VH-VL binders against UPF0738 protein ABC2521. Designs and how they scored, part 27

Target 1, 124 residues: UPF0738 protein ABC2521, of Shouchella clausii (q5wf04)
Amino acid sequence: MKQYKVSAIEVDEEASTVELEEEIDAQLAARLKPGKRVLVDSDQYAFIYILEDEEAFYAIRFEKNVWPALNEAHKLKTSYYVKLNEHTRLALVDMEEELVFLLENIRGNGNYGEAFEQAVNDAF
Short names: E, the ipSAE of ESMFold2; O, the ipSAE of OpenDDE; V2, 0.75 times the mean of E and O plus 0.25 times the DockQ between their complexes.

## First folded at step 16 (VH-VL; framework fv_rocatinlimab)

Design x6 (from v4 with heavy chain W55S Y56S F102S; at its last look DockQ between E and O 0.84; V2 from the best seeds 0.00; counts 0 for: pae E 11.9 > 2)
Fold by ESMFold2, look of step 16:
Structure x6 (fold): chain C 124 residues (1-124), chain A 124 residues (1-124), chain B 107 residues (1-107)
Amino acid sequence: as target 1 above (124 residues)
Amino acid sequence: QITLKESGPTLVKPKQTLTLTCTFSGFSLSTSGLGVGWIRQPPGKALEWLAVIYSSDSKLYSPSLKSRLTITKDTSKNQVVLTMTNMDPVDTATYYCARHTSSYKGSYEYFDYWGQGTLVTVSS
Amino acid sequence: EIVLTQSPGTLSLSPGERATLSCRASQSVDKSYLAWYQQKPGQAPRLLIYDASSRATGIPDRFSGSGSGTDFTLTISRLEPEDFAVYYCQQYHKLWTFGGGTKVEIK
């Protein structure tokens, strides 16, 4: 799965714009659709929003360095958009809803591992 | 050919811990968008989802049972392991493991291949 | 948590008849996460319908699904002897939940 790391999240009152470390070319950006799913990488301390086209899945990785901004967006309950390149933004449909569920499922659940749960509790 | 098979004890005493292993073939959890879940069915009753683990090591647990469940995987062995603590007679059920897939074309969420199931009886 | 209520609990029908099975959700469900499973006695469930209306591989066209929002339907246009089974609907919205099942039995 191709992974795209988040470099920053610009949080506004109603919408948050996710910025990536590298641009996605215009052809791929035009094909990408929201996967409506957030996964956890407990080994690498990341939340992963899934994007897809008809060929493959792609990952938008929210690693610990962006969790403070992610928590800000979460507290404000903003919509989320990812800036794929200078000309294309894509809505991360269900991002907040999926994140809320995962945060609740992780809290008080030692099954994720103590270190990961602690890191989430510290950030959120 | 995709197959899954459950293994573990068929008789457990109250308050003991149940450990079930799902061994599968024909796919790998190194493939993005795949997972293995556990579903149980008490005799004569409906299906109940327990947990799922994805290729990314993301895990979800049924909220009503999350304090009792642990799901792990060993990708090199094509195995997923479920442990369930503090067993009670109400937990008597057929336990299934099943492959979960998120469709590439619309984020479909379904279990497409199921193991044969293993009946676990909890008795004094 | 979304509760799926299936009705009727039991359908008693003859081969050749049309079966209509209902699945009602306690709140709106994205139809792309709505699936139906068939379970024959002594067997594991089998995926029948996904995306509310798409047949899984190898499923005959007498099976059809429809619906959106809170109301979903599985229809078997002409029952065959092998169709007498229990049918479960399933949804995903943060959690996996299944309906209580509808048993289709021979009259």
Scores: ipSAE 0.000, ipTM 0.595, lowest interface PAE 11.9, mean pLDDT 86
Fold by OpenDDE, look of step 16:
Structure x6 (fold): chain C 124 residues (1-124), chain A 124 residues (1-124), chain B 107 residues (1-107)
Amino acid sequence: as target 1 above (124 residues)
Amino acid sequence: QITLKESGPTLVKPKQTLTLTCTFSGFSLSTSGLGVGWIRQPPGKALEWLAVIYSSDSKLYSPSLKSRLTITKDTSKNQVVLTMTNMDPVDTATYYCARHTSSYKGSYEYFDYWGQGTLVTVSS
Amino acid sequence: EIVLTQSPGTLSLSPGERATLSCRASQSVDKSYLAWYQQKPGQAPRLLIYDASSRATGIPDRFSGSGSGTDFTLTISRLEPEDFAVYYCQQYHKLWTFGGGTKVEIK
């Protein structure tokens, strides 16, 4: 699975824009659709939003360094958009809903690992 | 062919911990987008989802049971293990493991292949 | 949590007849999150329909799914003897939840 790291989150009152460390080429960007699913990488301390086309899945990685910004967006209950490249933005549909669910699932649950749980509790 | 098979004790005493193993073939949890979940069914009743683990090692638990559930995977052995603590007669059910899959048309996975299930009876 | 209510609880029909099963959600469900399963006595559930209307691999065309919003339907156009079973609808919204099932039994 191709993974793209989030470099920054520009939080606005209504919408947050997710910036990637690398741009996605125009052809792929045109095919990508929101997977409406957020996964957890507890080993690497990341939330992963899944994108997909007809052939494969792709990952947008929200690693620990952007969790403060992510929390700001979360507190404001913003919509989320990812800037795939200079010409294409994609709505991260259900990002907030998925995040809320995961946070609820993680808190008080040691099954993700104590260190990860603590990190999440500290950030959100 | 894709197959899944549940194994573990069929009789558990109250307050004991249930450990079930799902051994599967025909696919690998190293494949992106796949997952394995556990679903149970009390005799003569409906299905209840318990937990899921993805190829990314992301884990989700039923909120009502998350404090009692632990799900892990061993990709090299094609096994997923579910533990459930503090068993009670009300937990008597047939326990299924099942594979999650995506159609690439929608956002989420469905349970497309199931084990035959194993009946677990909780009794003193 | 979205609750799925299936009706009727039991449907008594003869081979060759048309079966119509209802699944009603307590709130709107995206079609992409709605599935149907068949479970025969002593067997595990089998996926029939996904994305509300797409047949799973190997499923005969006499099975069809339809619906949107809160109302979904599984139709068996002509019941075969092997079709007498319990049918469950399933949805995803944060959680995976199943309906209570409809038993299709022989009259």
Scores: ipSAE 0.016, ipTM 0.618, lowest interface PAE 8.3, mean pLDDT 91
ESMFold2 (binder alone), look of step 16: mean pLDDT 91; pTM 0.920

## First folded at step 17 (VH-VL; framework fv_rocatinlimab)

Design y1 (from v4 with light chain Y92R; at its last look DockQ between E and O 0.87; V2 from the best seeds 0.73)
Fold by OpenDDE, look of step 17:
Structure y1 (fold): chain C 124 residues (1-124), chain A 124 residues (1-124), chain B 107 residues (1-107)
Amino acid sequence: as target 1 above (124 residues)
Amino acid sequence: QITLKESGPTLVKPKQTLTLTCTFSGFSLSTSGLGVGWIRQPPGKALEWLAVIYWYDSKLYSPSLKSRLTITKDTSKNQVVLTMTNMDPVDTATYYCARHTFSYKGSYEYFDYWGQGTLVTVSS
Amino acid sequence: EIVLTQSPGTLSLSPGERATLSCRASQSVDKSYLAWYQQKPGQAPRLLIYDASSRATGIPDRFSGSGSGTDFTLTISRLEPEDFAVYYCQQRHKLWTFGGGTKVEIK
């Protein structure tokens, strides 16, 4: 599964723009749709928003280095958009709702592993 | 051929911890889009989702039971384990493990293959 | 949490008749989150429909799903003897919830 790392999150009052380390080509960008799910990579300390086309999954990786910015967006309850390339912007549908639910699910009782849970608690 | 099978104790005393193991074949949890969930059903009652584990070792728990549940996987053994603490007679139910499928064609999730279930009775 | 209400609780019909089962959600649900399962006595549930209207692998075409928003329907065009069972709708928004089930029994 192709994964794209988030390089930065530009947080505004109503909307946050997610910047990627790697630009996505125009053909793929035109096919990509929001998967409307946020997963957790507890081993690599990342939140992952799933994208999809007709053939495969793709991942937007929010690694620990962008968690402060992600938390800022979260606190403001913004909408989320990812800049795929210079010409294509995609809404990360249900990103905030999924993140909120996931954060609530992670906290407490060590269900996700103590180290990861602590890291999440520290960041959010 | 895809198969799942639940194993563990069928009788548990109140306040004890239940440990159930789901052993499956025909698929791997290393495959993107695949996971395993646990669903229970009290005798003569409806189905209740308990937990799910995705690829990436991503987990979700029932909010009402989160404090009592832990789900883990061993991909190399094709096993998923569910632990449930502080068992009570109200937790008497048939416990099912099922393959969870997240499709990249429309962002839908479902349980497409189920184990036969194991009846767990909580009694003094 | 989205609550799914199924109706009727019990549906008594004869083989060959059409069965219409309702699943109503407490709030709007994306059709991609709606699935239907069949459960026979003493057996595990079996997936029938996903994405509200797509038949799972091996499911006969007499089974069909429809609906959007808060109202979803499972239709069995011509009941076969093996179709008498309990049917559950299920949604996946944040968490998984099931309806209370509809029992289709022989008249």
Scores: ipSAE 0.784, ipTM 0.931, lowest interface PAE 0.7, mean pLDDT 95
Fold by ESMFold2, look of step 17:
Structure y1 (fold): chain C 124 residues (1-124), chain A 124 residues (1-124), chain B 107 residues (1-107)
Amino acid sequence: as target 1 above (124 residues)
Amino acid sequence: QITLKESGPTLVKPKQTLTLTCTFSGFSLSTSGLGVGWIRQPPGKALEWLAVIYWYDSKLYSPSLKSRLTITKDTSKNQVVLTMTNMDPVDTATYYCARHTFSYKGSYEYFDYWGQGTLVTVSS
Amino acid sequence: EIVLTQSPGTLSLSPGERATLSCRASQSVDKSYLAWYQQKPGQAPRLLIYDASSRATGIPDRFSGSGSGTDFTLTISRLEPEDFAVYYCQQRHKLWTFGGGTKVEIK
């Protein structure tokens, strides 16, 4: 599965724009759809939003370096858009709903790993 | 041929910890889009989802049971393990493991292959 | 939590008849999250329908699903002897939840 790391999140009152370290070419960008699911990579301290086309899955990775901005967007309950390239934006549908559920699922019992849970608690 | 099989004790005492192993073949948790979930069914009653683990070490737990559950995997052995603490007679049920699958189109999530199930009785 | 209510609880029909099973959600769900399973006595559930209307691999075309929002339907156009079983709907909008089941039995 191809993964795209988030370089920054530009948080605004109503919407947050997610920027990637690597641009996605126009052909792929045109066929990508939001997967409406956030997963956890507890070993590498990342939240992952799933993208798809009709043949494969792709991942948008929110690693710890962007968690402060992610928490700001979460607190403001903004919508999320990812900038795939200079001309294409894609809504990350259900991103906040998935993140809220996932944060609650992680807290309070250590079954995601104690260090990971602590990192989440510190950031959110 | 995709198969899953549950193994573990069929009789436990109250307050004990239940450990169940799902051994599967015909697929790997290194494949994007796949996971393994645990679902239980008390005799004569509806199905209840417990936990899922994905192709990453990403996982989710039923919120009402998360303090009692731990799900882990060993991808090299094609095994997923569920641990449930503090067993009570109300937890008597058939426990199934099942393959979790995302559909490429529309990010649909479902359990497409199920193990035969194992009845776990929690005696007084 | 989303509650799925299935009706009728039991549906008594003869082979060759059309069966219509209802699943109602307590709040709106995306059709992409709805699935139907068949469970025969002493067996594990078997996936029939996903995405509310798509048949799983190996499922005969007499099974069809429809619906959106809060109302979903499983239809068996002509019942065969092997179709007498319990049918469950399932959704995963926020949590995985299953309906209580509809038993389809021989009249």
Scores: ipSAE 0.594, ipTM 0.847, lowest interface PAE 2.0, mean pLDDT 89
ESMFold2 (binder alone), look of step 17: mean pLDDT 89; pTM 0.909

Design y2 (from v4 with heavy chain L60R; at its last look DockQ between E and O 0.85; V2 from the best seeds 0.81)
Fold by ESMFold2, look of step 17:
Structure y2 (fold): chain C 124 residues (1-124), chain A 124 residues (1-124), chain B 107 residues (1-107)
Amino acid sequence: as target 1 above (124 residues)
Amino acid sequence: QITLKESGPTLVKPKQTLTLTCTFSGFSLSTSGLGVGWIRQPPGKALEWLAVIYWYDSKRYSPSLKSRLTITKDTSKNQVVLTMTNMDPVDTATYYCARHTFSYKGSYEYFDYWGQGTLVTVSS
Amino acid sequence: EIVLTQSPGTLSLSPGERATLSCRASQSVDKSYLAWYQQKPGQAPRLLIYDASSRATGIPDRFSGSGSGTDFTLTISRLEPEDFAVYYCQQYHKLWTFGGGTKVEIK
């Protein structure tokens, strides 16, 4: 699965814009749609928003370095958009709702891994 | 051919921990879009989803049961393990493991292959 | 959490008759996450319908699904002896929930 790391999140009162380390070419960007699912990579301390086209899955990775900005967007309950390239932005549909579920699901009993749970509790 | 099979004890005393293993073949949890979930069914009652695990450490637990559940996997052995603590007679049920599939074409998902199930009785 | 209410609880019919099974959601459901399963006595559930209306591989065309929003229907156009079973609807909204089931039995 191709993974795109988030470099920054620009948080505004109503919407947050997710910036990537790597630009996505125009042909792919035009085909991508939101997968409406967030996964957890507890080994690498990341939340992953799934994107898809007709041929594959793609990942938008929110690693620990962006968790402070992600928490800000979460507390403001903003909508989320990812800037795929200079011409294309895509709504990350259900991103906040998925994150709310996961943050609550992670809490307690260490059943996502004790170190990962602690890191989430420290950041959120 | 895709198959799944549940194994573990069939009789458990109250307050003990249940450990069930799902052994499967014909697919791998290293494949993006695939997961294994656990669903139970008390005698004569409806199906209840318990937990799911995907190709990372990505997992989800039923919110009402999460404090009692842990799901893990061993990708090299094609096994998924569910533990459930503090068993009670109300937890008497047939426990199924099933493959969950995301689709990147059409944005739909389903549990497409099921094990035969194993009846777990909780009584003293 | 979305509650799925299936009706009727039991549907008593003869072979050859049409069966209509209802699944009502407590709030609007994305139809792409709506599935139906068949469970025969002593067996595991079997996927029948996904995406609210698409038949799974190997499912006869007498099974059809329809609906959107809060109301979904499974129709069996002409009951065969092997169709007497319990039918469950299922949805995803952050987590998976199943309906209570409709038992289709011989009259």
Scores: ipSAE 0.810, ipTM 0.921, lowest interface PAE 0.9, mean pLDDT 91
Fold by OpenDDE, look of step 17:
Structure y2 (fold): chain C 124 residues (1-124), chain A 124 residues (1-124), chain B 107 residues (1-107)
Amino acid sequence: as target 1 above (124 residues)
Amino acid sequence: QITLKESGPTLVKPKQTLTLTCTFSGFSLSTSGLGVGWIRQPPGKALEWLAVIYWYDSKRYSPSLKSRLTITKDTSKNQVVLTMTNMDPVDTATYYCARHTFSYKGSYEYFDYWGQGTLVTVSS
Amino acid sequence: EIVLTQSPGTLSLSPGERATLSCRASQSVDKSYLAWYQQKPGQAPRLLIYDASSRATGIPDRFSGSGSGTDFTLTISRLEPEDFAVYYCQQYHKLWTFGGGTKVEIK
């Protein structure tokens, strides 16, 4: 599964814009749709928003380095958008609701792994 | 051919911990879009979702039971383990493991293959 | 959480008749996350419908799903003897919930 790392999150009061380390080509960007799911990579300490087209999954990786910015967006309960390239912007549908659920789910009796839970608790 | 099978004790005393293992074949948890969930059904009652683990080491638990539940996977063994602590007679049910499918074609989520289930009775 | 209410609780019909099962959600559900399952006595549930209206692999044409928002329907156009079972609707919204089930029994 192709994965794109988040380089930065620009947080506004109403909407947050997610910047990627790698720009996505126009053809792929035109096909991408929100997967409306956030997964957890507890081994690499990342939140993963799933994108999809007609052929495959794609991942937007929110690693620890952007968790502070992500937390700012979370606190404001913003909408989320990812800039795929200069011409394409995609709404990360259900990003906030997914994140809220996961944060509450993670903070429960160490069942996500003690180290990861601690990291999440420290960041959010 | 896809198969799942639950194994573990069929009798548990109150306050004890239940450990169930789901052994499956015909698919791998290393495949994107695939996971395994646990669902239980008290005798003569409806189905209740307990937990799911995705192809990432991403987990989700029933909010009401998360403090008692732990789900883990061993991809190399094609096994998923569910642990449930502090068992009570009200937890008497048939416990099913099922393949969880997250499709990139529309972000569908469902349980498409089920084990036969194992009846777990909690009694002193 | 979203609560699914199925009706009727029991549906008594004869082979060859049309069965209409209702699933009502307490909140709007994305059809992509609405599924139907069949459970025969002593067996595990079997996936029938996903995405509210898509038949799972191997499911006969007599099974169909429809609906959106808060109201969903499973229809069995012509009941076969093997169709007498309990049917559950299921939705996803951050977590998974099932309806209480509808028992389709022979009249």
Scores: ipSAE 0.810, ipTM 0.937, lowest interface PAE 0.8, mean pLDDT 95
ESMFold2 (binder alone), look of step 17: mean pLDDT 89; pTM 0.899
ESMFold2, look of step 19: ipSAE 0.781; ipTM 0.909
ESMFold2 (binder alone), look of step 19: mean pLDDT 89; pTM 0.907
OpenDDE, look of step 19: ipSAE 0.801; ipTM 0.934
ESMFold2, look of step 20: ipSAE 0.782; ipTM 0.914
ESMFold2 (binder alone), look of step 20: mean pLDDT 89; pTM 0.907
OpenDDE, look of step 20: ipSAE 0.800; ipTM 0.934

Design y3 (at its last look DockQ between E and O 0.82; V2 from the best seeds 0.00; counts 0 for: pae E 2.02 > 2)
Fold by OpenDDE, look of step 17:
Structure y3 (fold): chain C 124 residues (1-124), chain A 122 residues (1-122), chain B 107 residues (1-107)
Amino acid sequence: as target 1 above (124 residues)
Amino acid sequence: QITLKESGPTLVKPKQTLTLTCTFSGFSLSTSGLGVGWIRQPPGKALEWLAVIYWYDSKLYSPSLKSRLTITKDTSKNQVVLTMTNMDPVDTATYYCARHTFSYGYEYFDYWGQGTLVTVSS
Amino acid sequence: EIVLTQSPGTLSLSPGERATLSCRASQSVDKSYLAWYQQKPGQAPRLLIYDASSRATGIPDRFSGSGSGTDFTLTISRLEPEDFAVYYCQQYHKLWTFGGGTKVEIK
């Protein structure tokens, strides 16, 4: 599965823009749709928003380095958009709802690993 | 052919920990879009989702039971394990493991094991 | 949490008749998050419909799903003897919840 790392999150009052380390070509960008699910990579300390087209899945990786910015967006309960390239932006549908759900699911247990849970608790 | 099978104790005492293993074939948890979930059904009652583990080793738990549940996978063995602590007679149910499919924005359980009846009694 | 209410609780019909099962959600559900399962006595559930109206692999065309918002329907156009079972609707928005089930029994 192709993975794109988040390089930065520009947080505004109503909307946050997610920037990627790598641009996505115009053809793929035009086919991508939100998967409406955020997964967790507890080993690499990342939240992963799933994108998809008719052929494959793609991952937008929110690694630990962008968690402070992500938390800022979370506190403001913004909408989220990912900049796929200069001409295409995609709404990360349900990103905030998914994040809230995951944070509650992670907290209070050792189910995700103590170190990861602690890191999440520290960041959010 | 896709198959799943639950294994573990069928009798558990109150306050003890239940450990169930799901052994599957016909697919791999290394495949994107595939996972395994656990669902239980008390005798004569409706179904209740417990937990799911994705191909990314990502996990989700039932909010009401998350403090008691742990789900893990061993991709090399095609096994998923569910642990449930502090068992109570109310937890008596048939426990199913099922293949979880994440595809085209859908998340459902398309193949199920036969289920294993777990009775909690002193 | 989205609560699913199925009706009727029991549906008594004869082979060859049309069965209509209802599933009502406590709040609006994206159709992509609604599924139907069949469970025969002593067996595990079997996926029938996903995405509210898409038949799972191997499911006969006499089974159909429809609906949107808060109201969804499973229809069996002509009941076969093997169709007498309990049917569950399921939503999978964030988490998975099931309805209470509708028992389709032989009259």
Scores: ipSAE 0.793, ipTM 0.932, lowest interface PAE 0.7, mean pLDDT 95
Fold by ESMFold2, look of step 17:
Structure y3 (fold): chain C 124 residues (1-124), chain A 122 residues (1-122), chain B 107 residues (1-107)
Amino acid sequence: as target 1 above (124 residues)
Amino acid sequence: QITLKESGPTLVKPKQTLTLTCTFSGFSLSTSGLGVGWIRQPPGKALEWLAVIYWYDSKLYSPSLKSRLTITKDTSKNQVVLTMTNMDPVDTATYYCARHTFSYGYEYFDYWGQGTLVTVSS
Amino acid sequence: EIVLTQSPGTLSLSPGERATLSCRASQSVDKSYLAWYQQKPGQAPRLLIYDASSRATGIPDRFSGSGSGTDFTLTISRLEPEDFAVYYCQQYHKLWTFGGGTKVEIK
């Protein structure tokens, strides 16, 4: 699965813009659709928003370095858009709703691993 | 082609920890979009979803049971393990593992193991 | 959490008859996350319908699904002996939940 790391999140009162370390080419960007699901990679301390086209899945990775900005967007309950390249933005549909549920599912008794749960509790 | 099989103890005492292993073939959890979930069914009652784990160490737990459940995987062995603490007679059920998949905006459990009955002594 | 209520609890019919099974959700459900499973005695559940109306691979044409919002229906147009089983609906909304089941039994 191709993974795209988030480099920064620009948080505004109504919308947050997610920036990537690597630009997505125009042909792929035109085919991508929001998967409406957030998953975790507890080994690498990341939240993953799933994107898809008709053939494959792709990951937008929110690693610990962007969790402070992610928490700011979460507290403001902004909508989220990812900047795929200079010409294409894509709404991350259901991002906040998925994150809220996932954060609650992670908390309590170490089900995702003690270190990961502690990191989430510290950040959110 | 695709198969899943549950294994583990069939009898457990109250307050003990249950450990079940799902061994599967015909797919790998290194493949994006795939997961393995656990679902149980008390005798004569409805199905209840317990947990799921995906190709990364991504997991979800039933909110009512999350404090008692841990799901892990060993991708090299094609195994998923469920542990459930503090077993109680009400936890007597047939436990199934099943493959979960995304299908481009659709979700379902498409392949199921045969199930294993776990009885918790009263 | 979304509760799925299936009715009737038991449906007593003869082979060749039409069966109509209802699944009602406590709040609106995305039909793309609505599935039906068949469970025969002593067997694991089998995926029957996904996306509310799409038949899974190998499921015969006598099975059809429909509905949206809070009301969904599974129809078996002409019951065969192998169709006497329990049928469960399932939805996803942050977590998976199943209905209580409808037992289709021989009269």
Scores: ipSAE 0.586, ipTM 0.852, lowest interface PAE 2.0, mean pLDDT 90
ESMFold2 (binder alone), look of step 17: mean pLDDT 90; pTM 0.903

